# VH-VL binders against Large ribosomal subunit protein uL10m (mRpL10): the designs that were tried, part 37

Target 1, 224 residues: Large ribosomal subunit protein uL10m (mRpL10), of Drosophila melanogaster (Fruit fly) (q9vpl3)
Amino acid sequence: RGKINIQRPKAPHYERARVVAVTQPKYPELPKAKSCFKTRAERTQQQQENPYNEIIAREVRNWLDHSRLVAFFHLSSITADDIFRVRVQLHKQNLHLKSYGSKIIEQAVKNTRYEAIVPLFHSNHCIVFSPDPEKTAALLRIVRRVPQMVLLGGIVEETMLSRNQLVAYAQMPGLHAVQAQLVQTLSQAPGHLIQQLQAHQNSFVQVLDVHAKNQMNEETPKST

## First folded at step 14 (VH-VL)

Design hc35 (from gm16 with light chain S95Y)
Fold by ESMFold2, look of step 16:
Structure hc35 (fold): chain C 224 residues (1-224), chain A 119 residues (1-119), chain B 111 residues (1-111)
Amino acid sequence: as target 1 above (224 residues)
Amino acid sequence: QVELVQSGAEVKKPGESLKISCKGSGYSFTEYWIGWVRQAPGKGLEWMGIIDPSDSYTRYSPSFQGQVTISADKSISTAYLQWSSLKASDTAMYYCARQWDYSFPLDYWGQGTLVTVSS
Amino acid sequence: DIALTQPASVSGSPGQSITISCTGTKSDVGSHNYVSWYQQHPGKAPKLMIYDNSNRPSGVSNRFSGSKSGNTASLTISGLQAEDEADYYCSSYNYGSTWVVFGGGTKLTVL
């Protein structure tokens, strides 16, 4: 992000401060441990950091609420030209590439079933959001060509999927009928969700295979 | 039942060209990549590179860039590894293997093609 | 690139458990890397035994398990059998170099 971190001369959240109490127009007293000016500077920095983080956290919550597809990636060192080309390719498919700090992600998913994703953000990362879960295949085909982006997992229709489950999901059209089975299979304590998604891979693939066979039979009936 | 079948063993002299093959069956060939792995006699495994057979997108390990060419013919579900000029140091077993992308495992392997380059 | 570090050999008696280590850097065996393990019998192609650090493919015995802690991945074989005698390789995708890397291999001998 561009470096926009100047301290404003006004304080939007500052009704009552130590500085105001110290600067009243009677005889002033000096603070014992810290000067009021240092406390004012520290308070302003803390408040500006907190409001900025909360605004971005609300943005992440809005993306999560309105995205039926979310995918998480590790991001290695990449040139500005290369990541821009990837972002443009993704945008053409209604896929929106974003990056956020770990603290912001933690704030965004606090008190949600998605708290388990926070460890994914302890290193360089990016996230792709989309309202269209049908775009999962397009997403994976684009990012497979990007050596610097490594799939870690995702969320489809509010259900966490391992990267192997996400690939399996992308290979099968018309997956709406399996959503209840998928949610039940993947619903577990948050502490081990990513590893449990990997362990459920065979069960998920089996359900998707049955669904794909049913769609094939409906679209091409044997009697005609 | 995914199967990768490689061409037979080859005995060549230094300076000769060679093209070995890997035919995939039991899956949609263009949905997965093919990776190539070298194993010199008595040595470990070395990843050489990959190809996406759908459009022939390739990438090579730095150790093999410029030494070998990876190609594919999707119409016959076949990937290739070829040398324009073999060296004695190219003597090795060469495997093809299926891979979704760079970070995914090599889940199915061909039986290997032994290439011997000697006088 | 740089090979992952494995012991050259390990040994165990039938019925015992053994562990093979695979040590790298935060770029290849870090908290967010995926490590695979391959078994290779003499004259045979490698076979995938563990993927994504701890998952077993269908048809692989539950005697094989994988784990990762710090920058070290581990393959554990419990109930050791004579057929387990083979070479074992770890592998990962190095996030720095953006290439696949293998370990040097570990020869497992069943005594």
Scores: ipSAE 0.754, ipTM 0.895, lowest interface PAE 1.1, mean pLDDT 79
Fold by OpenDDE, look of step 16:
Order: sequence, then C-alpha cells, then structure tokens
Structure hc35 (fold): chain C 224 residues (1-224), chain A 119 residues (1-119), chain B 111 residues (1-111)
Amino acid sequence: as target 1 above (224 residues)
Amino acid sequence: QVELVQSGAEVKKPGESLKISCKGSGYSFTEYWIGWVRQAPGKGLEWMGIIDPSDSYTRYSPSFQGQVTISADKSISTAYLQWSSLKASDTAMYYCARQWDYSFPLDYWGQGTLVTVSS
Amino acid sequence: DIALTQPASVSGSPGQSITISCTGTKSDVGSHNYVSWYQQHPGKAPKLMIYDNSNRPSGVSNRFSGSKSGNTASLTISGLQAEDEADYYCSSYNYGSTWVVFGGGTKLTVL
C-alpha cells in the first residue's frame, strides 16, 4: 500500500482542481494595515469631527461671553510646576488661566465678534479670563514675573486692546475714581463761571466809580 | 516728563569696587522696571539685566549673572549697578532704561555712565 | 549666541528712502514677537524710534516707519536727512532664552 506522500500531494485532477478553486473561501484581503501614523490631514479631520472638540469650543465661547477681561499670552517653554504656580496666583485673584488648541479656538470663535483673535493662536498660547475688568492691574503684576508668558493683547468690556492699550488701561484710575473726578470738576465749573462773571461786573463798577469821581472833581469850581 | 539721570563718569583700577546710580523722575518709579545696558567702546548694545523696584525682583542676562549686582531704592527712585571687583574688560558705557517688562521696549534712557578701568 | 542680524552699514543720499533689515530666528522675530528700533548718535544715549514692530513714539518723525514680515523686521527712513546719520539697533525679547537681545547695529551714512 503506497505511502501517501503528504509532503507533495499529487496535483488533483483538473476537474477537482477547478472545483477546489471555486470553493476556496475568498477571504477578504485584510485591509492593508493603515499606517498607524495618521497623516496631519487625517488628524485634523478627525479632530474636527470629534464631539469633544465641540464641547470644548462651547466652553471657550462661554468663557468669552461671560468674561469682562480676557488677556492673551504667548507661552514659551515653561515647566508644569511654573504653570501651576502662576495658576494658583491668578486663581487667588479670581483670574482663570486656560489653554486651548488653535483649532478649538478657531471653531469657538467662528462667525462671532471674536474671530479677530484667531491669528493670535498660531503658537503655544494661554488665555486668562476674569469677570472683573478691574483685575487687569493685578493680572499684569502677576504675569510680568513670568518670563515665559508674553502679553499679546486682550479684550476689556468687549473691546479689543493691544498690549500697550491694556497696560495703559491698567494704569488708569478706576472708573469710580474718574467719575468722582469728573463730578468734582463739573461741580466746580459753575462756581468758576459765577466768579468770572462777578469779576467782570465788579471791574465795570470800579471803572464807573472812577469815572464818576473824576467828573465830580471836574465840576468842583476852584473857588479862588 | 519722564527722565532718568545717571551718576557721573568713573575712573577705577582693576580690583576696585564700584556702584553707579540711575534716578528716575516724572513717573511712578515702582510701576516700571529698570533695565541696564552695556556698550563697550566701539561695540553694540548688550542687555545686562532688569529690576522691579517695587520689591527688588531682579533677573540677569547669562553673560552678566554673577558679574554684577543690580539693586534699587524705591524711596529715592534710584536703581544701582555695582561691581565687587572691576576688570579692565568692564570698561564701557552703561545705560539705564525704563522698561515695563521683559517684552516691552526700553522707552526712556539715561544719559549713560562711562566706566573706565585702567591699570 | 542668539543674535539679531543687521547689515553693518547702509548709506543713502539726502531725500532718498533707505531700509535697514533685522533678521532673527523664529524665537526672536516670530509672528508674535515685538521688535523695537533704537537710534544712537555718537556720544549719545540710544533713543526709541519704533516699538512693537511698527508703532512710533510721540516726538519721533513720521519719516521713520517699521514693519515685520516673517523673521525679518525692517526700519524704513524716508526723506533721508543729514541728522539721520547714526547707528541703528533692532531689539527683541527672545522667547526661548527669556532675555532681551539687540542686533549688532547698523551704521547709517548720509552721503
């Protein structure tokens, strides 16, 4: 009984080979292992479709809409410890330090009045939010001591300010102080006007008196 | 008007100590920082360091770290630059300038203090 | 050494317009970096002429203008006058090193 050569089986008869070829399960080609390295474009597309990004974008919009003070900073290489220290200091002043990706910011401000801030977010950036515009001076005092944070500009009371304007704003006397000064100035104005009007009247009366005296002296006949 | 007035020219020998001054006026001295800039004869400007006079917070350029000491007395609106031991290479014009922070320009300058160190 | 690069010298005739360039690295003159320009006459202290790339301080002639594109900042002086003969320095805060950097300076000669 001939040893069935299991190592090199004789090719089946042509008809059998045909049947075997047709009945061979066509396994779908395993999808070519898409290189685990999603192209930047694919990553960007996936990020746009990520429901999480939409949620974060809404959060950013909410911060922008409810903040009366917003400051934008470039963030250079900074340690996590340093960021944490700054965050704590800011938080003590009710200032909120946040960092978002540029795409998230773009999505958040698209078709809004804040769209102009998008160019500020080309690199690493952070944003500080506050409900109180009077905290501008406190904010600047803190961040000036952080060399890794560079002031780019801000929004105060819905107005976009340059970095210089923001500094100038911080140096201004508080609104109440300015108002008080204005009221004081306005309250003094009528007094000055009255004084000026009275001064002219008094001067006029003096001139008239001098004139009258001179006329009386001319009418006194030298009784020789 | 904002003005920075520096102390007069100094002629010293190597190894001597020196302290030069910069007095600010016409603004709130503690609201701005003071930077120091060196200019060697015939050379360019070199930023040395900066001080916040409000609490004497100080930072130096790496090239000047440990070589000089920057200080301030806010009570008299004066900043100082000092050497413990002068070198011939310290011969230069030294300028103080007002600066809001690191990233802001030096907007007002002192007239400069010439320091000559010769044997 | 992180330095801003300027031409050593520039010359022009009275009435002409000249431009001085200042080239840095991305960390020195990036899109959000601020460049300042200073004028220094012989034996005098430097004077701020331009800040934040294109802003002119009060008292500075409108003949001086600043611009920035990419990693290059430019100072333009229009209507060149004899009094403009001086050394010009650009400066920027280096975001990486976290200190102020000056260019090497440019000698402007009015012919």
Scores: ipSAE 0.850, ipTM 0.929, lowest interface PAE 0.6, mean pLDDT 87
Fold by ESMFold2, fold request of step 17:
Structure hc35 (fold): chain C 224 residues (1-224), chain A 119 residues (1-119), chain B 111 residues (1-111)
Amino acid sequence: as target 1 above (224 residues)
Amino acid sequence: QVELVQSGAEVKKPGESLKISCKGSGYSFTEYWIGWVRQAPGKGLEWMGIIDPSDSYTRYSPSFQGQVTISADKSISTAYLQWSSLKASDTAMYYCARQWDYSFPLDYWGQGTLVTVSS
Amino acid sequence: DIALTQPASVSGSPGQSITISCTGTKSDVGSHNYVSWYQQHPGKAPKLMIYDNSNRPSGVSNRFSGSKSGNTASLTISGLQAEDEADYYCSSYNYGSTWVVFGGGTKLTVL
């Protein structure tokens, strides 16, 4: 589900535990149904009016704004232990596994070019966010071992990619060389930098298209 | 110019072992997986399983789990399908095909290896 | 294995359009599923004709199109030609069982 992860810290040393318990922040609880409200329509309406939905939608917006890599997956039935192991593997690569309800995604992407992703969230899903687009290959290697997570597509450097385009992006040779050229451009004056960033954002897509075609033909060298 | 070239037709007796091969070229062999598909004479296609050649991670369809072994040697860009003890019911055409993983299409196919098992 | 349901055969005259159906469940022909279609002429390996529900690989005639609605995928062949006579298989990855399934196959006959 797309709800905030709530953790309960274990008690430390007895005397320090009493001080820590007084100073620990309280995490928000999920919305609770009132005792006299049993209809599904009323509970759905309460969920729609819950102010925590807007807080969670802002979290999603923040992830989207600060993630140069976003990947979308179908998520089949999976044990809590298995999904936890996957989340840990991803986290070690600065890849952040999340899941949110479709209503929250609608709020988060309203009035943005990303509104097209909303239908993906009408079925079981999860999302991976990362500030590091270079981690795309690592992401795909990890999730290919997870039969319950099936790639649907992604967003790289603010460009929406199909699953085939995302795979081609991850296989593109010279990613570090392109990133190194961007860093060199960033060392220049701000006006020149803005022009170079706009050009390189567009060229990532162009290079991906060329490499996707070349990927079909000649990526593997032949021996002599 | 992705190409998958399979080993030649085989005629075997029940109880014999067999290992057939599928050599990939024209692409980075370890970046894609190799799936195996069976087609009994006059019958449809059955997905048998798949291997990641980079580390030999394998998955099998339940119908073929424990019935065959899928393996790979990435140093020579080759995947294998192996039986320890053939049965007459193993008579079929066997195809290898490239998949990015099990959820992606079988985009390039080998020419097939006909395996005939008869007394 | 659970097979996807296809008609055993379909037929059409040259120039007609025909549609081959592939019916499954929400786990193999659902909103997130990607359906592929393969053409197999006698004695030949299958060839990918449609992938990811509606995409055509390079070199496949634009007379072939794919679609998916509800739990049914469809392959449509327009302007039917004699060379289209073959067996056609749909395929998908079943998200519940986590392995690949094929349809039983459809023999297309061009009259």
Scores: ipSAE 0.786, ipTM 0.903, lowest interface PAE 1.0, mean pLDDT 80
Fold by ESMFold2, look of step 15:
Structure hc35 (fold): chain C 224 residues (1-224), chain A 119 residues (1-119), chain B 111 residues (1-111)
Amino acid sequence: as target 1 above (224 residues)
Amino acid sequence: QVELVQSGAEVKKPGESLKISCKGSGYSFTEYWIGWVRQAPGKGLEWMGIIDPSDSYTRYSPSFQGQVTISADKSISTAYLQWSSLKASDTAMYYCARQWDYSFPLDYWGQGTLVTVSS
Amino acid sequence: DIALTQPASVSGSPGQSITISCTGTKSDVGSHNYVSWYQQHPGKAPKLMIYDNSNRPSGVSNRFSGSKSGNTASLTISGLQAEDEADYYCSSYNYGSTWVVFGGGTKLTVL
């Protein structure tokens, strides 16, 4: 691999970036082109001498911590031009398409509640991150047109959803959900509270404020 | 309640044109795709292609590319399958079905439209 | 252009359990593939019985179950009944070809 072209007097230098094609008993640094065969000692040394995995794992953790929408996809064979077009379309919607090695994902989520996602990365995959859970519908509309991407599932507001649940989430009407929640809250009030709200318009705000504070301070008010 | 209603059976001669319809109701028609499936007499099911009614995005199975045209009119919640020149080999039952995307199931099916092409 | 392989026919007696297989490749029935199963009675449209390998739609009897292992998906019908006599098709999205594939179909006969 001489496409770096940093130095070209007549022949490229071999300095620590070149690959030994078959096997090597000791090697201080592994090149980008990997050997097909490794000993146990080389595997141990490679693990100890590859600190960049933790830097990349920290990037993944940062995306997970700052994303309220995460979606996982299986990725089949796709040209570089096609995946670039998809990445651009997603980026316009504040949706960030990333791909990481399975070991890096495992390292990133180790000792976190997201360890359950590791089995999703057995084969070719990609991940979409976004801080905006409202972009779930936009995400799904874009990726539906990409035959090489198959939805596996996602995380919304730190809740893991199956692919069917993610589609259902994207179809929820925002205004209807807010209106239904408001009506439900008022309907839970006692009968005398409803009569008071009808008779005294200005006390309505005060009663709602007290009721909301009581709900915040108590555990779920379910009785057996 | 989701329902797909297809146009009635057709008897045609080779070389004639034909357009059959699939009307969706009980859901937001532009939210889902419509797929078309062929079943030749005594044979199995064959996926022909899909349309997204929202903007007429269309994709065909390679076996049917150039053989038929899939279209939709979202203003009347209707998808279409059409031939410019029928062949005897087009004799089959044709189903429409609802699909979220390529990897999701065909969850609701129309009753089918029998197309017979003979002299 | 490789169809999912199903047996042409399967038979069983009332009350028995039967299994219909659907065999493909890693790109159509592998670990990340989603397999659906459809039942079709003569002269009627297909009906979705199983989706996403093992999930049952509302209104489908729990006598129907789906599973997947390796490159083979299976539909199992327990407590076989006369009305189960029909054609059964598996379906999957083939990752390699990037379009939907149906199996050839299996005729279930209840003796």
Scores: ipSAE 0.683, ipTM 0.857, lowest interface PAE 1.4, mean pLDDT 78

Design hc35 (from gm16 with light chain S95Y)
Fold by OpenDDE, fold request of step 17:
Structure hc35 (fold): chain C 224 residues (1-224), chain A 119 residues (1-119), chain B 111 residues (1-111)
Amino acid sequence: as target 1 above (224 residues)
Amino acid sequence: QVELVQSGAEVKKPGESLKISCKGSGYSFTEYWIGWVRQAPGKGLEWMGIIDPSDSYTRYSPSFQGQVTISADKSISTAYLQWSSLKASDTAMYYCARQWDYSFPLDYWGQGTLVTVSS
Amino acid sequence: DIALTQPASVSGSPGQSITISCTGTKSDVGSHNYVSWYQQHPGKAPKLMIYDNSNRPSGVSNRFSGSKSGNTASLTISGLQAEDEADYYCSSYNYGSTWVVFGGGTKLTVL
């Protein structure tokens, strides 16, 4: 009785292969799950002065205020199934993946300490919230495997970090010790961190200026 | 200091198999990914793919999907690039580089491995 | 093939400032994409010169600076020196294709 090689099953006989090929339920290609993430255009159209926007903005503020870890991501085209999988993985770690319209974010952070994040939300984005800054490493481990998510930066313990700084933070063994050191370093080197943060801000401002200029150029009616 | 050391130059014939190596040192090997970059003679840089050595998660550029295999042995902090059957068109310099993820730069590079495939 | 566009060659005299452009699409250079620049001397491995559009790694001369506007990234080398003669490549992660892309490279000649 020949030991069934479970590791390399021999290709079934041609006839059996044909039967299997024919009997394989052709599951209709699930319609490419339209990205559940409404395009910026779709989101902008829905953002009429809807009382609902205020509610959502309040929700965003609540998340920001109660989160010790906030990470910002660019979100490329991703399927609903894929984003769901990511959400589940993150949720298992008490990480909460959210996506909001740019206008909602602007409204939410207006006149708050978080106003500096507004330039990050000019494209499709998502945010991960956590009450636990120790979950930074876990967060990064998960999202690194998602090609559609690109780390832009974050907030840890009310401190804005670049993506590089966030990675560095995650690599530090003792969050409390590092927090103390980070506070010390931030207190001692106000200039370089500000420059790096400003460089990113300046880059964002430049992108915004270009976008604003492009919008102004599109709104100039061709005086025929 | 972070260093990537690649295996030496290879001269092969078409149809032969080849496996080249990239050994990382000076950092936690499993914390960063390793990308591979091809540079044909007199040509530009081409990203081939990337590996997470921690669990050997791999991703390839479409142009290299099925053409090469990227692997790693974390126990010896080494990444590999291999061909089952070399072609003359595989003649190139191959670089490994450290990369934290897809969107991060290739911050440290190996010295390169020249692969020459000639009849 | 999704590629970043660079000039084939740029030249300058010692002491001058030169700029190398890297033009892509919204999915690679545009928006919040991060552009990196690499220097490659003949027969040597590429070296990271600029990352995240404008950041310099430790050990890179302050003569090298990066900027980004719209879909164009720029590498500026001030006070051009003979040692700067090399090939320069821009790179970015393409969000649409979800892989790393390189420019075609620019040969810088110091005249």
Scores: ipSAE 0.871, ipTM 0.946, lowest interface PAE 0.5, mean pLDDT 87
Fold by OpenDDE, fold request of step 19:
Structure hc35 (fold): chain C 224 residues (1-224), chain A 119 residues (1-119), chain B 111 residues (1-111)
Amino acid sequence: as target 1 above (224 residues)
Amino acid sequence: QVELVQSGAEVKKPGESLKISCKGSGYSFTEYWIGWVRQAPGKGLEWMGIIDPSDSYTRYSPSFQGQVTISADKSISTAYLQWSSLKASDTAMYYCARQWDYSFPLDYWGQGTLVTVSS
Amino acid sequence: DIALTQPASVSGSPGQSITISCTGTKSDVGSHNYVSWYQQHPGKAPKLMIYDNSNRPSGVSNRFSGSKSGNTASLTISGLQAEDEADYYCSSYNYGSTWVVFGGGTKLTVL
């Protein structure tokens, strides 16, 4: 029984060698996942061309275009249960809480009138949309109780407002109240003017009467 | 004009209870929150907590949680800070301040209440 | 303890411009957080001088200005006056802890 030379194994018989050569699994070279070598720029560009992102961006634009009240918030770490509770509270007031990625927001508002909001979205954020600007006070009342939500600013009636301006807006009397006040003020203005005009006329007449009385008293000859 | 007026200085012994007050005027008391700030002698400012007077919603900083109680009576536009049992370490100036929200500034301050706890 | 970092003291001569820094973290000063500055004279209550990084309340001198860059907020006082001698505190809402934080305070001395 010939010593099996472990260091130089005898070449297998030609037929066996042929079978072994044909049956050797050609492992396809693992496609060097080009994805690992894509530059950050290429990855960012590929993410931008994702049809899904375009759809979401369009959704964001639709919300912006159809909302009369938009509020922007920083969103800190919050539990799913807590954010759900907030969502429910807001929904009861016809306020819609949404969260989108910063890149999606950038894409959505690019070359639009909303482009100025991009700097607000450098971190985790959420947006509240409403068709009713009168709900601003209700919105702020709810979100003030959420420590994880910080008001950054908003859009009301197509006007961008700082967070302070938004608070001020919420504290203003409703449009109808303001209109009522305006009508009241306008209705009082003519009356005051008439009173002032009449006051001058009355004073003039009084002065004339006094003058006439004085003249009559001077013309009464002291009948000696 | 917005004004917060606090109760006068207090001198107490350890173990005693204390309640100090902060009365707001010149604005709608229920539209803004009241924050409390502690300043130990020669030390910096420490935010203690905040209250919404409209429904007495209260939040404390961790350092003051369970150590003090913040309350309010909206009928008289007054906020309160109280201790059940004072410690010598509670010796400090206490300020109330108006604050719209957590992230908003303390825009108007009370004159402060000095609390001295000495044996 | 989450605190904002301020220099302990700053000094300047009358008419000079001085800057007080307030350094925090990404969760306070470095994010879209709003920094406020307060002035406190000895024996007096703090007074709001700057809010939302750079805004001045009504009645505050235009000599006071605020700015923020990165994790550092700055209070600049131009045309320094004797009356500006006080302690200055920066403040911010910490997004991580969800409470208000103050700096350690800076004593400004007018020489």
Scores: ipSAE 0.875, ipTM 0.948, lowest interface PAE 0.5, mean pLDDT 88
Fold by OpenDDE, fold request of step 19:
Structure hc35 (fold): chain C 224 residues (1-224), chain A 119 residues (1-119), chain B 111 residues (1-111)
Amino acid sequence: as target 1 above (224 residues)
Amino acid sequence: QVELVQSGAEVKKPGESLKISCKGSGYSFTEYWIGWVRQAPGKGLEWMGIIDPSDSYTRYSPSFQGQVTISADKSISTAYLQWSSLKASDTAMYYCARQWDYSFPLDYWGQGTLVTVSS
Amino acid sequence: DIALTQPASVSGSPGQSITISCTGTKSDVGSHNYVSWYQQHPGKAPKLMIYDNSNRPSGVSNRFSGSKSGNTASLTISGLQAEDEADYYCSSYNYGSTWVVFGGGTKLTVL
């Protein structure tokens, strides 16, 4: 019995070949996997038409509108566990950590007072929201310990702040303390002004007295 | 005025231990971090690590991890850099600098501590 | 080692404007990264000259300016003076590695 040449199988008999050809399941050509690499343009267009994106954009806007403190961060590669830990810490302070795509942010802030934040969202970012601007110090204390989070800036009381300004804001005494200090300063101001005015007057009088004395001494003839 | 004052120059032999200091003044010491920077003779600046004096949170550059220890005593507004066993290659100028966090600049620098390790 | 790239040396005549470049990657000099510049005179500690790409600390001459475009930061010194002769270092926080990086330094010579 001749060694079945597995490398070059003899063509089946004509009739068998016909049956095999007819019975071969015509598998629909798998749609050429459109290269998952949708061009940036196609991705952008598809994202604009997604009702889901609109919903998320509205959510972002709602957060922005109801937050008195907003901080923007670059977010580097971070583990799920680490980000969860950070989220928990922030949550304990009523700080809400959110992450949104750049396109969603753009859509959310388009034609709004927040449009200026768009340049901050070119890469992976996260946002922290708070209804309480007094939590700025607490926020910064927490996020400083997260090497993967880099402070980019923020919004406090509807004012956009640079990262440095945000740090400075956090270092300021509370509003009430500042008010108290202001009142104290204002209460002391009249006294200081009076003292300064009196000092100038006294100095002037002294100068005049010296001048008068000098004139009197010049008029006293040296009695030889 | 913000000032960082470092300990004086050190001349040591290989294998000896060393601890140098950096004292901060003119600001709230616990509000800012202290970074350490090495500069070998005729070479550039190398970031070594950073410490938060408030709770002694510390992070090192990979090149210096396990090679040095950074510590702080907030009660006296002082940060430290220490070696358990010095090498000749540790010969360098060492600077401490104030830094708010990792991404903020080193805004105030100490005068530097020259460490010379020679047999 | 992740390092920022600077020219080894730059020279200029008094009164001229010179620029020192600092080139990194997307992770260190990228669009949202902050670059700082330090001046170091021989035998002295570095001094912060520019922070956050273009901000000048108080007490630093307005002749010093910083800019950033793409992955390149630039320090410009206008009206070059003899006192500007020093080593200049750029620095940035690397987002990928999560540590501070320095450039190799640029020696500025005033001719």
Scores: ipSAE 0.877, ipTM 0.949, lowest interface PAE 0.5, mean pLDDT 88
Fold by OpenDDE, fold request of step 17:
Structure hc35 (fold): chain C 224 residues (1-224), chain A 119 residues (1-119), chain B 111 residues (1-111)
Amino acid sequence: as target 1 above (224 residues)
Amino acid sequence: QVELVQSGAEVKKPGESLKISCKGSGYSFTEYWIGWVRQAPGKGLEWMGIIDPSDSYTRYSPSFQGQVTISADKSISTAYLQWSSLKASDTAMYYCARQWDYSFPLDYWGQGTLVTVSS
Amino acid sequence: DIALTQPASVSGSPGQSITISCTGTKSDVGSHNYVSWYQQHPGKAPKLMIYDNSNRPSGVSNRFSGSKSGNTASLTISGLQAEDEADYYCSSYNYGSTWVVFGGGTKLTVL
């Protein structure tokens, strides 16, 4: 009995080979696992005028209309875990991180006062919304720690700001602080005014006294 | 006026440790970050890394990761760049600069610290 | 190393306008990235001349202007003066790598 070469089995007899060939289970080609990562292009193609896009666009509009602070960011590749952490941090400050497709944003802001933001959304972006403009500093503090998020600009109190202006805004004293300062200034104003008024009065009196003295000196007859 | 003042020139031998400083003034030191930039003799600028002095958060360029340590002492408005073991290749001018964020410009620069490493 | 590409040298005569280019990729210069320009005189620290593509810091001459188109940023110096002779560096934040990158620098010679 010839040593069965396990490494190179002899080809089966023709008939057996035929049977094996016919009986070989045709395994359906496993559908190529469409990588869940739909390329941005594939995402854009499916965004036909889908009623869904309109709904999302409406949502974006609602956020814009009800937010007193809106900040726009470029978003680089970031892990789900990292973005989640950021979201949580922001949420604790009543800051809402959202991400929308560029087309959706375009649709959302079309024919609105926000149309000027469209050029900011040519790549991956995220938006942070807040009803409180005083949270700008908190927002920036958080997002600065996220290298994948780059500040592009924002809207504060319906005013579009550059990223520099937004930073400057965040560095400004709060409205309440400014108000307090104003009140303090106003409270001091009467004192200053009084001082100024008194100064003028005193000066006037001095001038009058000098004038009076001069007149008295003129009336003193030279006693020859 | 915003000013960054760096420590003086250093001459060291290979294998020695070094720590250079950058002191900020004229602004709130903790509101801005400090970036470090290397410039080898006759070469261009290389971003090394950045620190948030408020909590000493640091990030390094990959080329400098593990090669240097950036630190800060906010109490004295000073940032530091240090080497544990200098190499001849570390010979360069080192600049600190104020930077609000990664993507923001280096708006104010220190005068630079020349580090010379020679046997 | 990811670097921005600049010409090694540019020259011009006094009064002329010169342009220095800075070419990167979509991740650094392209797609809404911010480019800054720095001037460095010999033996001196760099000075910020342009930030956010086209903005001038306070104290910088209006002769300096910045622009960006596609993946190329440009620094234009009009009315070239002798004091403009320096090295110029462009810089950008690379969104892909998430660190700051510099160009190789351009030596400007005023003839």
Scores: ipSAE 0.877, ipTM 0.949, lowest interface PAE 0.5, mean pLDDT 87

